# VH-VL binders against Cytochrome c oxidase assembly factor 8 (COA8), part 108

Target 1, 167 residues: Cytochrome c oxidase assembly factor 8 (COA8), of Homo sapiens (Human) (q96il0)
Amino acid sequence: APERGAERRDTAPSGVSRFCPPRKSCHDWIGPPDKYSNLRPVHFYIPENESPLEQKLRKLRQETQEWNQQFWANQNLTFSKEKEEFIHSRLKTKGLGLRTESGQKATLNAEEMADFYKEFLSKNFQKHMYYNRDWYKRNFAITFFMGKVALERIWNKLKQKQKKRSN

## First folded at step 6 (VH-VL)

Design g63 (from g59 with heavy chain E100L F101D D103F L104G S105E G106S F108L; framework fv_pabinafusp)
Fold by ESMFold2-Fast, scan of step 6:
Structure g63 (fold): chain C 167 residues (1-167), chain A 121 residues (1-121), chain B 112 residues (1-112)
Amino acid sequence: as target 1 above (167 residues)
Amino acid sequence: EVQLVQSGAEVKKPGESLKISCKGSGYSFTSYWLGWVRQMPGKGLEWMGDIYPGDSKTTYSEKFKVQVTISADKSISTAYLQWSSLKASDTAMYYCARHLDYFGESPLDYWGQGTLVTVSS
Amino acid sequence: DIVMTQTPLSLSVTPGQPASISCRSSQSLLHSYGNTYLHWYLQKPGQSPQLLIYKVSNRFSGVPDRFSGSGSGTDFTLKISRVEAEDVGVYYCMQATQWPYTFGQGTKVEIK
């Protein structure tokens, strides 16, 4: 029947999560921070009777999470790499070695690093602007579908109550 | 170079068990979903299921879930497709293929050469 | 399950002429996030399938620019601007918007 929720079939695929929650979990699971993105992944619980609308919402959330993880992993790696390249370049210009006499990495003072931070922010401004725009779009879509799922669940409960009352 | 190398052709009788393999190389095996696709003689392609080798999480097409098992051994970068009891209707070419990126919805970008399985009495 | 229907089932093309293959889905392939997971594959005789176009219009690495994909919602088209002998084979569309992933029945392209 189309008006009833999806039949309880094994039609809810496991999805694209890259870590496993405890096998007994009946709820969404939050994992440890990713080494590169420093964001905590969420593994979404998949009920056996998941509706097509619920699946759509879950997959949207999973895809948004993966996009977000990848964006920040790449940004953090790019920042670290460019920071080291900038320091190396400035030390070379001064005729200095990459390490102090004590064997520590040679560093630049805050005023010298100000040029790097300004350039990095300027260079990545458009990228971060598009990220923020897409992040808000994705969260709006997720919120919208959460509302649709909530309405579907309310409607199904009301139909179940009416059927029980008819008996 | 990304490569998927599958095991050789098999000739079996109905009721026998079988396990075929797909070995990945040239990429991080645990970072990509790997799918299995069936092609019956003279017919089109059918998606059977996917596995993420990093945690061995699987998804199946409903019609294949009870008849076949997908698994992987990340220590040797190899995925498996196995039957506990073969039927004549399992006669087909079986392909393994890697998904393009982290998403299971991404296309199958690199394909193995295929394993022909013939089941006849 | 989403049903994928390809037309025509077979196509004979004179070398250098254009070819067009249509793929229609039983429901919209637009994901809520904005992506459309419609992919095109080519299986040359005796070979494994190979990826041509992914997410409607993106050419896979190494695929010649004579191949292009377009469409939205439920109607999609693969075009070959100038068919060459090496383009013969069976073309398949695939949807990955909803599980289970499903393929079209295939379109056989032959040279006249």
Scores: ipSAE 0.000, ipTM 0.463, lowest interface PAE 19.3, mean pLDDT 81

Design g64 (framework fv_pabinafusp)
Fold by ESMFold2-Fast, scan of step 6:
Structure g64 (fold): chain C 167 residues (1-167), chain A 120 residues (1-120), chain B 112 residues (1-112)
Amino acid sequence: as target 1 above (167 residues)
Amino acid sequence: EVQLVQSGAEVKKPGESLKISCKGSGYSFTSYWLGWVRQMPGKGLEWMGDIYPGDSKTTYSEKFKVQVTISADKSISTAYLQWSSLKASDTAMYYCARGEWLYDTPFDYWGQGTLVTVSS
Amino acid sequence: DIVMTQTPLSLSVTPGQPASISCRSSQSLLHSYGNTYLHWYLQKPGQSPQLLIYKVSNRFSGVPDRFSGSGSGTDFTLKISRVEAEDVGVYYCMQATQWPYTFGQGTKVEIK
């Protein structure tokens, strides 16, 4: 963690860019990948006359995106932490120094790493199962609200068309 | 709120067996190495060995690998240091200490120590 | 094994005066990860050792800023800018770059 703090400082100038949609934008925009989750965030356009239903859909999508970002950031951190712990444990058990004669990081071979990956997958099976369940629940809810918004927009267009004809 | 609590002082005769303990609390016991350090009366610190409770892998100093056995029971967050046959030269204060090599914070929290006296 | 040698073995310091302890290793402590695993511990009378400085120059949580560590390769220094009564004890350097981990023989700091 102390080393990661130093890396944050070193990458701050290039990493701290304020993403802003162009002035002529009337659409959602996709940003660069998040440094922790490696997922691309979506910046939602907010129309001046957003309906309550449209606002509910947008907030649901934003909440789902934040949930996804947090899940994958945590998963990536957990993977990196456990992988490093496993490597350190194996190297220490062998009574070998943490460096090679050439000054490169000592590493484990593919067969040794297979043990780690098997254990990691096993330990995280239930966690990933719950993630998938929640992911499908959230996507179902989003699709449902997208349908409601679409119907509302159709109804409003029909109502406007009727007003235009009667005027 | 990390705490390491060691078992009480022991007075033994040469040839007797002994097992002392170190119980960790306030942290994830299986995520940290636990080391044992000896301090003979009036002398400095000597690293004896470590255990990683998550998989029970051990590392020993060459001097101590035939003298002692290090083990851990992760179900009760307790590590052990044991002798099959004590010698008068084993008289010392024994400390357990938590090691966090992943974040490069070595032996950051220490137990209070267990004094072992071996005499006839 | 890497041998750690501390100098001096004993220091008697007037309160408020600075103190300096040196630690020399028999070989370089620079690790392939780019870190130097040289750490400083303080053992106060009747107490367990406590971590002061880790990886040459990083103060552990709660350690006063009057303590500082420096050095590279084989030569390391622990400095106390203004020694206080609670700083009395035995100071140990330790290397964790190579197995087995080894400690210096200790430096006793006393108040005059």
Scores: ipSAE 0.000, ipTM 0.459, lowest interface PAE 18.7, mean pLDDT 80

Design g65 (from g59 with heavy chain H99T E100F F101E Y102D D103Y S105G G106S P107Y Y110P; framework fv_pabinafusp)
Fold by ESMFold2-Fast, scan of step 6:
Structure g65 (fold): chain C 167 residues (1-167), chain A 121 residues (1-121), chain B 112 residues (1-112)
Amino acid sequence: as target 1 above (167 residues)
Amino acid sequence: EVQLVQSGAEVKKPGESLKISCKGSGYSFTSYWLGWVRQMPGKGLEWMGDIYPGDSKTTYSEKFKVQVTISADKSISTAYLQWSSLKASDTAMYYCARTFEDYLGSYFDPWGQGTLVTVSS
Amino acid sequence: DIVMTQTPLSLSVTPGQPASISCRSSQSLLHSYGNTYLHWYLQKPGQSPQLLIYKVSNRFSGVPDRFSGSGSGTDFTLKISRVEAEDVGVYYCMQATQWPYTFGQGTKVEIK
């Protein structure tokens, strides 16, 4: 069977729906995890009469998702690579092979890995701070545009209500 | 009530095949992912994989991809976890759990009662 | 994979006293749209795990208010304001921000 790893790209799934039964209107759906970022993507529903403001909000959400996917794909590749290098280095220091007698990949125990995790977290502290900063900026922008869209929808409903009363 | 009911305990020899079940009731079975979690004796929880019963799409943790097969029969609201050839290291409690996803979160609820699988020569 | 590390591994508490459990992730658990998918489960002796707290700080239906969750990024805490006999068991944190979902190694809570 194909590995989930480096040889296969994950794509948005077809035929998956978690919250939208076939007989109901659906908005968004959640897919299987991306191969590199391990994040489950959200596929955004595009309404037929999408306003320019609604389109701006949707594109901002999509761009934020793509930014997050890219960040975590890179972070996970870095983590995986450094973890493997750490394990290989420690096994070599102990005079052990990379595989067990049964042919399985040799691993370190939790106590031995604790040093790696501590160092990795410390090394990536600044990187994660910048990620959090940018995330808060993006979240603020999304919230702002969500408010604008909500006001537009209220205004449009008021206009329709007046039109219906005059007819 | 929303519930998951699992099949009974199994005692097997190495090399034997096994298929255990998890039946959902009280909710739309085809609308939620259903996952499997392993707990080896005296150890913690390990997520193995999940299935979306609506179209039988599966995902697996890399560790379990070759070891087990997850499947479902939506006509009877039942998911399955299957081994072609058991090993002593497969001795564990196996839980199924619904992945409940809403606008507030993604988490496991409910959990099945568990199926104890013992593999011994 | 994201590694979840819990401290302490074991905790003995006198009934009525508070307890605190820490959970650290090897990477930030912030997801798109501002959600942090960190959940806490309790496994009582001989029982299936049960959900206590979802998305860092939200109590699940029926969970007593003596349980509270807090934290952000990589550092999370579960607090029990007064431990009762029925709170005995193993507590697990879980992340669902990235596939595969991963659990902490568990914290055993016992009564003195």
Scores: ipSAE 0.000, ipTM 0.583, lowest interface PAE 10.3, mean pLDDT 81

Design g66 (framework fv_pabinafusp)
Fold by OpenDDE, second read of step 11:
Structure g66 (fold): chain C 167 residues (1-167), chain A 123 residues (1-123), chain B 112 residues (1-112)
Amino acid sequence: as target 1 above (167 residues)
Amino acid sequence: EVQLVQSGAEVKKPGESLKISCKGSGYSFTSYWLGWVRQMPGKGLEWMGDIYPGDSKTTYSEKFKVQVTISADKSISTAYLQWSSLKASDTAMYYCARQDSFLYEGTPYFDYWGQGTLVTVSS
Amino acid sequence: DIVMTQTPLSLSVTPGQPASISCRSSQSLLHSYGNTYLHWYLQKPGQSPQLLIYKVSNRFSGVPDRFSGSGSGTDFTLKISRVEAEDVGVYYCMQATQWPYTFGQGTKVEIK
């Protein structure tokens, strides 16, 4: 059997969002949807005097974003590939070509495609369950660190007020 | 009227890159496959590959799979044939042709052709 | 790949006389869909190829009725009932039954 040459897995390039926020931004910026994941990337603000706790929060948010981008990029590629294979297979089984009478690309109707979506969701159910679990864990951790950062900021403001009252 | 207009003749040296174009008009460019056919000087026709501009799906003859890249820009109804490194053996006329079919059959015929692009590769 | 063999490779015809070109495939062109995907093209001197006949016997739009295609399996024929001066060129058969699509060598038709 001739070795079907390894389809170059178009490794979804690590979508370095070409979104460059203004250098003087004092807030997080949301970019346009990524072409692979369809997720809007966030460019996280870095304070000049970033505390170790703020840095840890920022890194955790960045890592979580990258994880989400990678997951959905891969999922969308898988979906697109399997969808195309399904269409080709079904057309072949029907004795239909890949083109319509007018030479257009042949497609399946909505009813036929419903079977694909059902099967795809069923097949990927466990993967989505793990994703959801990990998504909640990551977001819980982020929320926890957001709370810590908020407390730190309150404490620092109180210390500054005390120092101003003592002078 | 359906028309395919190709880019002008090219004269190149071995090792140079080249990208030639084929612009479709008078039909839904994204709805039809577009094939590329090579004709070497004084020789017959050779199918190279094709593209569906609607989703940029491409297929290649094994002979041409590593030699050329087929692409399309649907926004300007233009398909492309590209070489990264030309050889003297790439000297030929290149035709784009619309691929049509009958009764949902996946097997095409070429109903409309471009005027051809002559590519000459010489030292 | 399916090899397409045309005969003759050159034909000189007197105007008004009939012409016949044979095309033989190395394999049957009967597709699993029940159809035979053999097509004929004409390339006039200095021009692009033009579709004449699709699926063995169907004339393309604008093709004169003097052109006819026939055949089955591995043997196909293009006939011109009365050759005209405008019919000068190279005729190609093409199979599209099996990927990749392949052409015959071409038959050059000239006027005597």
Scores: ipSAE 0.012, ipTM 0.559, lowest interface PAE 8.8, mean pLDDT 86
Fold by ESMFold2-Fast, scan of step 6:
Structure g66 (fold): chain C 167 residues (1-167), chain A 123 residues (1-123), chain B 112 residues (1-112)
Amino acid sequence: as target 1 above (167 residues)
Amino acid sequence: EVQLVQSGAEVKKPGESLKISCKGSGYSFTSYWLGWVRQMPGKGLEWMGDIYPGDSKTTYSEKFKVQVTISADKSISTAYLQWSSLKASDTAMYYCARQDSFLYEGTPYFDYWGQGTLVTVSS
Amino acid sequence: DIVMTQTPLSLSVTPGQPASISCRSSQSLLHSYGNTYLHWYLQKPGQSPQLLIYKVSNRFSGVPDRFSGSGSGTDFTLKISRVEAEDVGVYYCMQATQWPYTFGQGTKVEIK
């Protein structure tokens, strides 16, 4: 095998993690996965005659999305950092270099990685519990407001029918 | 060639201090754990503890945790087993052995052994 | 602590005949990583222990193929297909699945 190996100098560059929906779109638009959170962002359409209740629901959904993206971006960054540190520590203990003769990153097998996953989950148990609690609270609030918006839309349709019938 | 060379036999009285050594050669000393195993006269093997010389991290069997200190000097590829106050019950052959391990806090096996250091403690 | 029990404690074998040594653990040696950390060592008279078999069945470098290990869970066996004079000594099993690492009491193999 050649000494210079096949180690690539450049990986495919990460694009920006933002998205831009069509200017004239009249519905919600779903973007590509965020680089760090791996979640697909939703850009919410704002109608010209949005009710105050519809605005509250939209803003709650946007705030929940931003909170969720920040949580998972931070968690994935922490996971990746600690995973690399774990792999480097284990390879050092085994007397192995960080790269193979082919220039690829040296890795641990599934059995060796199991310890890392257990420790990571254990260490983050309380953080995950609080995330789940807040996630359920936010989803309850969203569901509640969705119900209110649905009732408002039904009421408005009934008002329109009544107005039309009285004409 | 991997070799572990231990210090010579010791004859001591109860209450005396002692430090025995194990020098590694033929491998990267700071990349492998090194364990200590006791064998009392006519008895089997007992794991005492181990050390990772790269960062001096140690683990001990609870039975030996307060009885001995394990240390290493990576500049001379040497590990040590030390008693502050010997007892007659410390009379034994002491082996050092290199541990191959798949994990940082792993479950090793002893692939190469030193020749042993006989410690005799009598009044 | 995991207790390792070897049987028999002593074994006298005619040269060229097979020998079998049993090792039993007080609890399963299957580690959560999926490996079983049971190892076999031989201590020849007046010498240091030497590794024969690691992780149940893997022969260490330079160990003759007449030595084989097998087993799972709590029951393990070391077999010598054809005992030679150089095989005399005390055989020890060891578990490294959990701290503290523990050895069996040893099996002395002698030539008849």
Scores: ipSAE 0.000, ipTM 0.444, lowest interface PAE 19.0, mean pLDDT 79

Design g67 (framework fv_pabinafusp)
Fold by ESMFold2-Fast, scan of step 6:
Structure g67 (fold): chain C 167 residues (1-167), chain A 122 residues (1-122), chain B 112 residues (1-112)
Amino acid sequence: as target 1 above (167 residues)
Amino acid sequence: EVQLVQSGAEVKKPGESLKISCKGSGYSFTSYWLGWVRQMPGKGLEWMGDIYPGDSKTTYSEKFKVQVTISADKSISTAYLQWSSLKASDTAMYYCARLGEYPFDTSHFDYWGQGTLVTVSS
Amino acid sequence: DIVMTQTPLSLSVTPGQPASISCRSSQSLLHSYGNTYLHWYLQKPGQSPQLLIYKVSNRFSGVPDRFSGSGSGTDFTLKISRVEAEDVGVYYCMQATQWPYTFGQGTKVEIK
């Protein structure tokens, strides 16, 4: 293939995920969108002297992010995979090759693709409802722990003020 | 090539009815949502509503729900925006636009019609 | 309704210089599905709007790489690394996280 150089150039940027937060950050860092899930990863700041409760909250947020990214990466890849399989199957049924006379990748017309889209939408309707329910459940838990952390920080400040009064 | 072709400019009087059209070509018309966006003279964009031609399900902005009707005829790949009684405040450019790349998670307008200018004056 | 506020409302740029447009939402645009439905459009004089960026940072087909989008939550930015004459027009952000979908008021970009 004479286009080896073009092929390498195409694969290089698409194969590299560069999420590197700033060296000195006292806040959460948001990276570029993941190429599969299309979601921006968050690198959570870990404070010195993190309490066990703060650690639980952070881990819950990290776990929720991983779950969220995995869901959308799988959803997007499933769409691409099933689309290719559908096209391949329909072309084989018609007795057509995967490539045209010009060497281009063979494709289906819009009317034939409508069958795939309708089936995919129907198949994924319940997945969307289940995802939505889990997403709300996870955010409810996060909100609950955020409240607990906020109360802990308020009580710690009150203790410090009481200590200052004793001098 | 994906194209959305809208009907020509209209000049109407208050109280008159009007139905403008948007014809899709170069894609599966029944597989994508089609939206309508209003732009009043010298102002920004306002989402009015959208339709899924595959089953004619519609969604409307509350502001426009009582003012207009959105419909589609999939046999001719055409969507419609209709007023029963026009007001001077309906004077605007009206755009149709296709929603999204993914059929199941569509939220952005990827291809737009050329617009239909509607002028309502006495 | 979610209110979208753009700043600045107008921007005059020398060709080759960078430009930056901000879009702020009254509520977080992170959807329960994990996506942020913030999109950018350009309307050139006398033309229909055209899609530039969808879901915060994804460039639409045919959009030059000098356009980039970033942001999260309520604060979003569209950057043009080197403004060209053909980039003149009104830029709009749009949220589609909640119904009704809403647009910013627009930012007019002009060449000096």
Scores: ipSAE 0.000, ipTM 0.467, lowest interface PAE 17.3, mean pLDDT 80

Design g68 (from g59 with heavy chain E100S F101W Y102D D103L L104E S105Y; framework fv_pabinafusp)
Fold by ESMFold2-Fast, scan of step 6:
Structure g68 (fold): chain C 167 residues (1-167), chain A 121 residues (1-121), chain B 112 residues (1-112)
Amino acid sequence: as target 1 above (167 residues)
Amino acid sequence: EVQLVQSGAEVKKPGESLKISCKGSGYSFTSYWLGWVRQMPGKGLEWMGDIYPGDSKTTYSEKFKVQVTISADKSISTAYLQWSSLKASDTAMYYCARHSWDLEYGPFDYWGQGTLVTVSS
Amino acid sequence: DIVMTQTPLSLSVTPGQPASISCRSSQSLLHSYGNTYLHWYLQKPGQSPQLLIYKVSNRFSGVPDRFSGSGSGTDFTLKISRVEAEDVGVYYCMQATQWPYTFGQGTKVEIK
C-alpha cells in the first residue's frame, strides 16, 4: 500500500550508496560520485511529520535515483568490458602481445578506437531511446507530485493561520 | 559481498519459546528492510513480516501478527524472529531476506540459508 | 488479499527445450506510480530461493539472458528459452503491489 508501506524506506539506493550521511543532518546530503555510475547519490532528509504525499514524492525521487544509478553503472561496465574485448581482439589479430616490454597495457590508435565507439553507440541506440523515454516519464511524475506537495503546504499554512486567528 | 547468515536448526516442544537470528554482512545493515518468509514442509513461500533496522519499524502479515515478534539489533547487524509459545503447526523452514531498493515494493534480492524449526511432542 | 495462481504446477522439459510458466493475480498489479510489482524467484533443490526477475521483466544481476519475463495487469509469464540442468527447481511469482505480499503456489521444473 502507498500510504502504509511508504514509511518503510528512508535510505539511498544500494547500488550507488557508498557513503554515510552525517548522522545529525537536517537536510538532504549529497555524496561523492559512485564508483560504477559516476553519479552523485543523494540521501534524502525525512521530516518527523512527513505527510503521506511528501513521502510519495521522496520515494519517487529515491526510486528514480536508483533506476538512474543502475542504468549508468550497467552501461559503464558494459562499455569497459566490450572496450577491453575489442582491444584484445585487435591486438591478437595483429599478432601483438597484451603488454609492452615495460609491462603496461598495449593500446590501439584513435582510428581503430573510433570503429569501436561507432559500433557501441549504434547497437545501444534502442536502449538509450528507452532510457530517455523512461527518464521523461519519471520527471513528469516527479514534477506533478512536486506541484501537489506545494499545494498541500500552501493549504496547511492557510489552515494554521486560520487556526491561530480562531483562538 | 552481501551475506545473510541464519542461526542453526532448532528442535522444540509445543509451548516452548524460541528466538532465531539472521546476521547481515557486506552491506549497510541499517539501510535495507529485512523480511522473514516461512516455508512449511512440501509447501510454498509465505511472507511473515519485515523490519527496517535503521529505526526498528516493523510490518506484519495479519496471519503472523499475534504469533511472532520481529526485532533487530543494529549494533551487531542481526535481526530476530521470536515465538513466545510454539505450536506443532510452526514446523517449517524460516528464511530471512533483504528487500532491494524500490519503494518498499521491491523484491527480496538476497536470502539467508534458512533455519529449520521442528516442533513436536 | 491478492491471490497468485501459477500454471502449470509442474513440468518436465527435455534439455535445451523452452519452458513457459504462467502467473495470474486476482487483481491488477499496476501501482499508482505506473510500476507493476511482480517478481520471480527460483528455489533449487535444498537451497534458498533466489531472485530471477523483478518488476515483470527486469533480470536480476547474474541471471542468464535465457530467462525473460513479460505480462501486464493480471497475467504474467516467465520464459526460459533453453532449459539447462542448473535451472531445475521450483519457480515462484510474488506480488508486492498490495499488502500483504503474496506468492504463487510454485511451479516445479524437472529435466526428462
Scores: ipSAE 0.000, ipTM 0.459, lowest interface PAE 19.8, mean pLDDT 81

Design g69 (framework fv_pabinafusp)
Fold by ESMFold2-Fast, scan of step 6:
Structure g69 (fold): chain C 167 residues (1-167), chain A 122 residues (1-122), chain B 112 residues (1-112)
Amino acid sequence: as target 1 above (167 residues)
Amino acid sequence: EVQLVQSGAEVKKPGESLKISCKGSGYSFTSYWLGWVRQMPGKGLEWMGDIYPGDSKTTYSEKFKVQVTISADKSISTAYLQWSSLKASDTAMYYCARVEPYFDLTGSFDYWGQGTLVTVSS
Amino acid sequence: DIVMTQTPLSLSVTPGQPASISCRSSQSLLHSYGNTYLHWYLQKPGQSPQLLIYKVSNRFSGVPDRFSGSGSGTDFTLKISRVEAEDVGVYYCMQATQWPYTFGQGTKVEIK
């Protein structure tokens, strides 16, 4: 069966607590931000006559987005965990409980938290540097293949014009 | 509770028209796709097509798009599967099932009707 | 169309023994973001099919933990750790990664 709509339209969007766009969409879908990475997932439209080159570009973009999603989900989880551990450690060192007298979560002031942020950034400097390097490599590859796809499309249009002219 | 209730068994002759129904209850009928699945006697399951009752948009398996019409009436939470001219080869059990396009159950048939047996013989 | 092939087509199991059903697709079912839309259904004698496992390994509501799904790419397995009398029926795998949705031919599970 053909994709739903087949006219670059989706007829089945539905809003709920979890979002997973239908795979039968006739256009690219952009979802809500992922709960862990805070990045929006994108499902790419696959044209019926997709060339091998177009398929390589699409797969590269999909793989890059998945890699990016996983990196930031992991980074955010690490940040949250270490932040909580830092706060608990500092409160214990001060002889303070994890909760205030009123039962609210105990917090550190901005100056104390600045120490955590500096340490987190320093500790993760190399990891972020490798991320940026890989991000640039992936985006360079995507740009390169986008260029190749553009040239292929120009070539195909030129070939179609030649076929129409030859009669 | 989620329920899909289908119309009763049918006995028809070749060339006759037929329209069978599937009524949903216990959920927002216009928020889910509803699919139709055929099971020929002693054989496996075949997806025929589905409909989104919110706007009556349909999709069909290439094998079935000429043979049947899928429709829905959202005012009574009912979907239909229709033949203009039955053939003996249409003899089968027909199931309707709810399809969840979003969420953890993407593309799965999570709740099924009890089935409608259609027998076509001369 | 993606072709789904199940093996074996039938098997007889002594109660309490394990059972395994294989499902192979003609092409990868990985669509994006690590999601694989491979689902398993059970049709008990005289009943409608019912969802057992969705997206390879997730048990549907009310499905006993003796059922488990695994696999990736083109090879998938449904396992029943200790088969019980109520597990008799025909098991179907289905892919929803690509239209049209396609089912395997089914595996009949019987008690010896």
Scores: ipSAE 0.000, ipTM 0.456, lowest interface PAE 17.5, mean pLDDT 79

